# VH-VL binders against ENHANCER OF AG-4 protein 2 (HUA2), part 8

Target 1, 142 residues: ENHANCER OF AG-4 protein 2 (HUA2), of Arabidopsis thaliana (Mouse-ear cress) (q9xer9r771to912)
Amino acid sequence: EAAISRDAFEGMLETLSRTRESIGRATRLAIDCAKYGLASEVVELLIRKLESESHFHRKVDLFFLVDSITQHSHSQKGIAGASYVPTVQAALPRLLGAAAPPGTGASDNRRKCLKVLKLWLERKVFPESLLRRYIDDIRASG

## First folded at step 23 (VH-VL)

Design D1 (from B4 with heavy chain T100V)
Fold by ESMFold2, fold request of step 24:
Structure D1 (fold): chain C 142 residues (1-142), chain A 125 residues (1-125), chain B 107 residues (1-107)
Amino acid sequence: as target 1 above (142 residues)
Amino acid sequence: QVQLVESGGGLVKPGGSLRLSCAASGFTFSDYYMHWIRQAPGKGLEWVSYISSSGSYIYYADSVKGRFTISRDNAKSSLYLQMNSLRAEDTAVYYCAREVLTREYNPWAGYFDYWGQGTLVTVSS
Amino acid sequence: DIQMTQSPSSLSASVGDRVTITCQASQDIENYLNWYQQKPGKAPKLLIYDASNLKTGVPSRFSGSGSGTDFTFTISGLQPEDIATYYCQQYDDRPLTFGGGTKVEIK
C-alpha cells in the first residue's frame, strides 16, 4: 500500500515534464503518499533528484512539482497540509540551493524560483520573514 | 460553449452595498481561477480581485481591499463579489473573467480567455 | 504597482494599413504581457499572450513582440472589424495592470 504509493510516485518522477498534466499527476500521487505517512520520504526523494540533476530546465520542472505539492497541501489543510508544509519548509535551503544555484547558466532558474517564492509570500504558505530572507539570498547570489 | 453572465448591478448611494453574481456554464468551473475586472465609463480596465479554483487563495487590489469580498460556490458554478462601503470611484462595468489553464505549468499565470458581458454599478447620490 | 504606458492613445488608419501600438512597463516584466481587443459595448477579448503568442482562432494579421520593458502590437492589414480599443496587460506582479488603451478607428 505504502510501498505501492511510493513506487508509483518515484516512477512518475522519471517521466516528469513541465506540463500541467504531468505535474498534476505527480502531485496527486504525492498527496496519496502523505496518507501513508510518507511525506518526508517524498520530499527527501525530491531533494536528491534536484541535487543530482544536471540539466537546469529539469531542475525547474522538479521545483514546480515541489510548488504544486506545497500549494495543494496548504490549500487542503488536511493530512497533506500537516505533513508536506512543515517538511518542505524545513527542506527549503536544500531545495532552493539545488533548484536555483548561482552562476550564469541558472539565471532562468533563479527567476522562476523567485516567482514561486513571491507567490508563496502572497498566499502566506510560509512565514513572511523566512520567505523574504530566501528571496534576498537568491537575488544576492545572482 | 463557455459562458459567463454577470448580474446584480444597479444604482446605489455612496456608503451602500451591492452583491454581484457571475453564473458560469460550458466548462468545469471548479478547475479555474476566477477574477473580477472593472471598467469605469469611458476609461480603461482595472483588475479588482482573484479567487483560486478551490477558493483557498484570494487577492485584492488596494483600491477595494477591506471593502470588497470575492467568493465562489463551485457546486453552483457561481462567482460572487460583495461590495460594501461603495464610493463614486467604484462606478464601473464589472466583468467576471476566467483565468487561462495553460498547457505548461505556470502557477503565476494571469491572463483571461473568457469574459462576461459585464454588469453596470453606478454609485451616486 | 507596475505602470503600463500605452501609445498612442488613439489612431486612425485606412483599411489595409499596418498599424503599430506600443506598450512600456515601468520595470522589467520579462515576457509576461498580454494584448486584448475590446470592441465598443463588448467585453475584452484575448488576442496575444506572453508578448508574442497568438491565441487560437485569432486572425494572423495580429502579432506581438518585445520583452523586458518595451512591447509592440501590430495589425498587418487593418480590417473594418478591427475597430476597437486595444489594451496591454502585465502579469509579472500583482496587482495585474493594464495599459491606458489605444482606440483604433478607420479613415
Scores: ipSAE 0.834, ipTM 0.907, lowest interface PAE 0.6, mean pLDDT 93
Fold by ESMFold2, fold request of step 24:
Structure D1 (fold): chain C 142 residues (1-142), chain A 125 residues (1-125), chain B 107 residues (1-107)
Amino acid sequence: as target 1 above (142 residues)
Amino acid sequence: QVQLVESGGGLVKPGGSLRLSCAASGFTFSDYYMHWIRQAPGKGLEWVSYISSSGSYIYYADSVKGRFTISRDNAKSSLYLQMNSLRAEDTAVYYCAREVLTREYNPWAGYFDYWGQGTLVTVSS
Amino acid sequence: DIQMTQSPSSLSASVGDRVTITCQASQDIENYLNWYQQKPGKAPKLLIYDASNLKTGVPSRFSGSGSGTDFTFTISGLQPEDIATYYCQQYDDRPLTFGGGTKVEIK
């Protein structure tokens, strides 16, 4: 069941789009994966997909999925909240480094990631000092 | 068909309290972020507060923070605004508004496709 | 807070006229700007989202343009039913803020 849930999530990443429906489906699968103790594997898969993705707009789609999983888990609490929130927090340097790289081609990426970080700050998803540092780092790299 | 109906407005003295309600019908209320927006007589629109679909996230304008409490009951498809320590500047028509569910994922979206007809709150001695 | 400066505060025009309303943001808000119509005694109604996208069912005489800090709303042929106050609204940052409104009347 664990392997089935992980394989379903992995397959859904290949067809992920920026639609609310697509991200919602993938989010639901990720939440189910946490029930089998797979949150770290899901986050590592997202990191690898982000790092290997060559298209800037696809990096945004993947980071929006990270946001959706994070906020859903944070608001729902329970197993998903206890696993995804700290796991994503620990992975933020790699997630943001891949999703919001410096350079002229990724200015939209940086703007969108900044908006997500500001939303996390408003909603107290992660510690304030951590979020402000990442926000400053992305602004400086522009 | 989507409907939003506010109630609970009236005349109240400064320092008093009122509780506004917004009854929703014609859509799955629990899927939507909900907002309160107010309009002082003869004036423009001022955003007041939002509450997320589950109720987990709430945000207030500085002018009302600490005095107003937004809440929702998804089982009753209802939105509420508890208004305490009312001031003359709180005099307004209060609208409940539904935030659009956009086709594209946009977690910071903030535009409103349906509004109620409003309920008048008058704060006067 | 992001200040939205809307001009003019009121105007009168004849049926068939082209009407233009401007909205200026105190900082770059990209295209995160909406336009609402509020007829007398009624709740506001969304006309345009993301600066230039016409909401389904809104007549094509309404249009919007702009990005960054400067935005324009246009009625290409004013009709009697367009008597209303029009508001711009940004959603780039919280709190959400509205322009002061433009009251449009028929001469």
Scores: ipSAE 0.837, ipTM 0.908, lowest interface PAE 0.6, mean pLDDT 93
Fold by OpenDDE, fold request of step 24:
Structure D1 (fold): chain C 142 residues (1-142), chain A 125 residues (1-125), chain B 107 residues (1-107)
Amino acid sequence: as target 1 above (142 residues)
Amino acid sequence: QVQLVESGGGLVKPGGSLRLSCAASGFTFSDYYMHWIRQAPGKGLEWVSYISSSGSYIYYADSVKGRFTISRDNAKSSLYLQMNSLRAEDTAVYYCAREVLTREYNPWAGYFDYWGQGTLVTVSS
Amino acid sequence: DIQMTQSPSSLSASVGDRVTITCQASQDIENYLNWYQQKPGKAPKLLIYDASNLKTGVPSRFSGSGSGTDFTFTISGLQPEDIATYYCQQYDDRPLTFGGGTKVEIK
């Protein structure tokens, strides 16, 4: 069942769009994966997808999925909260680096990532000091 | 037919307290973020606070932080605003509003498709 | 905070006239802008969302356009029932902020 959930999630990433419906479906699959202890693998998969993605707008879509997974996990608590929140926190430098790479072409990506970080700060998803540091960094890179 | 009905407004002295209520009907209340927005007499609109569907996330305008408390009871389809340490500048019609999520995902949302009729709060000595 | 500068603050036009209201954001807010109508003594009513989408049930004479920092709200063929104050509102960042409003009257 774990393998099935994993494959389903990966398959969903191939057809991911910026619609709430699409991101919601992918989020639910990610949550299912967490039940089988796959949270770290899911986040790693997302990082790899981000790093290999050539289209900036699709990087934003993937990062919004990260946001959705993170916020859902944070708000619902349970096994997903216990796994995804710390996993995403630990992977945040790589996630941000991949979602908002340097360069003028990624200005919108930086803006979107900044918005997500600010929302996480607002909702106390991660420690304030940590988020403020990343916020400052992404602003400085712009 | 979506309906939002505010109540609880009235006259209060500076430093006093007041609790507003918003009764929702005609939709699944627990699925929506809810907001308070106020309007001073003859003035524009000012956002005050929001609360997420489950109540997990709350945010306030700086002008009311530490004084106002937003809450909700999904079982009663009700939104509340506890206002303490009221000031003259808090005088306004207070509206509750339903927030709708856009089709496309974004970290923020915030268009209000339904508003209550408002309830007047007057803070005066 | 994002400042929304709305102009004009008031206008008077004749029935059938084309009315244009502008809203300028202090920073790029993409299309995260809404327009509301507030008739005297009433609650605001959503007319346009996401800069250009007409809310279901709203007359087609109302329209919105723009993106980034400059937005326009238009009433093509002003009607007596359109007497109201109109507000733009951004939801790109917290706190949510409104324009100062435009009071529309009929000559």
Scores: ipSAE 0.851, ipTM 0.933, lowest interface PAE 0.5, mean pLDDT 96
Fold by OpenDDE, fold request of step 24:
Structure D1 (fold): chain C 142 residues (1-142), chain A 125 residues (1-125), chain B 107 residues (1-107)
Amino acid sequence: as target 1 above (142 residues)
Amino acid sequence: QVQLVESGGGLVKPGGSLRLSCAASGFTFSDYYMHWIRQAPGKGLEWVSYISSSGSYIYYADSVKGRFTISRDNAKSSLYLQMNSLRAEDTAVYYCAREVLTREYNPWAGYFDYWGQGTLVTVSS
Amino acid sequence: DIQMTQSPSSLSASVGDRVTITCQASQDIENYLNWYQQKPGKAPKLLIYDASNLKTGVPSRFSGSGSGTDFTFTISGLQPEDIATYYCQQYDDRPLTFGGGTKVEIK
């Protein structure tokens, strides 16, 4: 059921770590959510978690999950691709703003987000012009 | 055991073409990013190209862009490198290598835990 | 491109000696650095990943340290079987780049 998948995903966020296993598990749950049309809700949940997160390293973890979901969805080109890719694209300003907030304390966050953006550019996950704009913005904020 | 075996190397004239193959066994080939890395005689290592597990993501070194094409056939557990417009500076032992991602998540790369024995490509007039 | 400057290009040491190889990156690559060993006529083998993690099965006499731009590879107690060329490799950005290599020989 959709509700079960949604709750399972949310539960995973509470125990999310920067291990490939943890990110992978959360990614799989996110993909499952997409099957039930929950892609927008999942992305919104991630944004809220990012915005409410006080620890910079956990923001990076959450953004890495966004990366994992996005790249997985993009590469598979299924239902998840059709939903998460455009959803993440539309939400990218909020995601980046929350994952890499201004200030010297978030320098590593900006660095990690920048690397992800560059990778997305390399792999043509989103339009080049869009990604270059965000890359420039995040560099300017540093 | 994990095994990678390159083939297809040989002598070719400048401007010629050659297709390298890498036969993989002992692991689920379709789960791994694969790379080509070359080494000119008596020289160091040079990364050439990678292809993602599904083939969706491909990237080349500038030195081979437009001339080389990396591809894979997961059903055959095989990696390929089509080399066109070959140049003398392409002379090298070509290795296929399996990329393994670290336990800690990073979206951009891992390490090469297994390499083939390499196949020699010699471009000479 | 990220340039990896490896030093020295070659060295000769005695069995049991401590051997140190350095790699300097042209920019901050954090800990995204691997070390490989290549014996004559053989393919490279991974020894260290992420700057300081010893690959499973690799002898403990091998170690790596460093972060940012400066990295060190160490062989504590050089053995005859360690005759090889050693390479550092960054994976912070594409293209992936290797150091120039260090040829290690026994006196």
Scores: ipSAE 0.845, ipTM 0.932, lowest interface PAE 0.5, mean pLDDT 96
Fold by ESMFold2, fold request of step 24:
Structure D1 (fold): chain C 142 residues (1-142), chain A 125 residues (1-125), chain B 107 residues (1-107)
Amino acid sequence: as target 1 above (142 residues)
Amino acid sequence: QVQLVESGGGLVKPGGSLRLSCAASGFTFSDYYMHWIRQAPGKGLEWVSYISSSGSYIYYADSVKGRFTISRDNAKSSLYLQMNSLRAEDTAVYYCAREVLTREYNPWAGYFDYWGQGTLVTVSS
Amino acid sequence: DIQMTQSPSSLSASVGDRVTITCQASQDIENYLNWYQQKPGKAPKLLIYDASNLKTGVPSRFSGSGSGTDFTFTISGLQPEDIATYYCQQYDDRPLTFGGGTKVEIK
């Protein structure tokens, strides 16, 4: 059921690492959650994990998971694409604010998030004007 | 054991068409982004196009956009390049190349650990 | 497009010599730069990725360094089998671009 899928995803976040395999496993589970209508809950969990995370490198790991879910969902036709793409779009201010904060300790975070935003622009994942605004905002904060 | 074998090159007149194929073996083809890269005789390397592992994302160099179409068939472990409206400047050896799958997640990685031996396309009147 | 300026276009050196090739990017590309070796009539072969990381199975006489705009590729003891053209390639931005190549020959 839905609660089991949500709990499994939340548990996966606790052991998330930046490896392709770890992010891939969490992505597959997030896609399954969308089948139960849980995309908003998954994105809310990601926002809360990002906002509470104290380690800059872990913030990048979590944002890379956001990227993996977003691109996997965008490339699929159906429920996942209809759910995650608009939900992540609406959450971008909070996701980026947490993942790419200003300050000298987060310069790598900002560079990596910019790379992801430029990739989304190339792949037309979100509207061009929106992505260019976020890119400009991150450049200005560094 | 990783093998990439291009075919379909040959002599064609300007304005003509050719279809290149790349047969892949020794790895799980559907896991990898694939690229076409070309080299004009006596010249350097020029990136042409990529296609994502599922085929959902495609990007072309400006020099070929609108004339070339990259595609893949994961069931046949095959990559293709349909080349239309060919010009003399398209004369080159065309390589298919496999994009590295890094252990660390890197969605913008752009380097190639295996290349085919290439197929020559000559466009001349 | 990011322009990659590679120097020299060719060089000739003796077996055992240290050979240095440079690559300059038209903008800051961090460490997103690779080096390939292409022997005559063959496909390119990846030697170094991310400016300084040696691909598994590549001899340790090959090395790379640099970041930002200026990059260096070094062969610390040139061998006869190292006769090839060497290319740098950036992946900071699309389209992916290569340097013009450096032919390395033995005197």
Scores: ipSAE 0.823, ipTM 0.895, lowest interface PAE 0.6, mean pLDDT 93

Design D1 (from B4 with heavy chain T100V)
Fold by OpenDDE, look of step 23:
Structure D1 (fold): chain C 142 residues (1-142), chain A 125 residues (1-125), chain B 107 residues (1-107)
Amino acid sequence: as target 1 above (142 residues)
Amino acid sequence: QVQLVESGGGLVKPGGSLRLSCAASGFTFSDYYMHWIRQAPGKGLEWVSYISSSGSYIYYADSVKGRFTISRDNAKSSLYLQMNSLRAEDTAVYYCAREVLTREYNPWAGYFDYWGQGTLVTVSS
Amino acid sequence: DIQMTQSPSSLSASVGDRVTITCQASQDIENYLNWYQQKPGKAPKLLIYDASNLKTGVPSRFSGSGSGTDFTFTISGLQPEDIATYYCQQYDDRPLTFGGGTKVEIK
């Protein structure tokens, strides 16, 4: 069952788009994975996808999925909240580094990531000091 | 058809309290972020507060923070604004507004496709 | 906070005239800018979203343009029913902020 959920999530990533429906479907699958203790694997998978993705716009899509998973988990609590929020926090340097790599080509990515970080700050998803540090880093790299 | 109907407005003295309600119909209320926006007589529009679909996330304008409380009852398709420690400058027509749900994922979307008719709050000694 | 400076505060024009309203943001807000129409005694109505997208059902004489800090709202051929106050609104950041409004009247 865990393997099925994991595979389903991975499959969803292949067809991920920047629509509420697509992001929502992938988010639900991620939440299901958390029920089987797969939160760390899911985040690692997302990081790998981000790092291997050659298209900047798809990196944004993936990061928006991270946002959706994170916010859903944060707001609903439960197993998903207990799993994804700390996991994403710990992986945030890698996630941001992959989603918004240095360079002029990723300026829009940085902008989108900044919006997400600011939203997380507003909604107190992660410690303020941590988020402000990443916000400053991204701004400095722009 | 989408409909938003505000109520609860009236005359109140400075320092007083008032609770506004917004009754929603014609759509799945629990799917939408809801906002309060106010307009002082003869003045422009001022955003006041928003509440997420589930109520988990709330944000206030600095001008009302600590005094106003936004809430919702999805079972009743209702939005509320508890206003305490009212001031003269809080005098305004208060609108509830629905935030647009777009097809594209946008975590910070913030424009309004439907508004109520508004309810007038007058704070005067 | 992001300041939205709207200009002019009021204008009077003749039926059929081209009306232009501008909105300037205190910082880059990309295209996260909307335009509303508010007729006397009524609630605001969304006309343009994301700087240049016409809301479904809105007459084509209304248009918006711009990105970054400078935005323009245009009525091509002012009609009597267009008497209203128009507002720009940014949603690039919280708090959401509106322009001061532009009251449009017919001569």
Scores: ipSAE 0.820, ipTM 0.927, lowest interface PAE 0.6, mean pLDDT 95

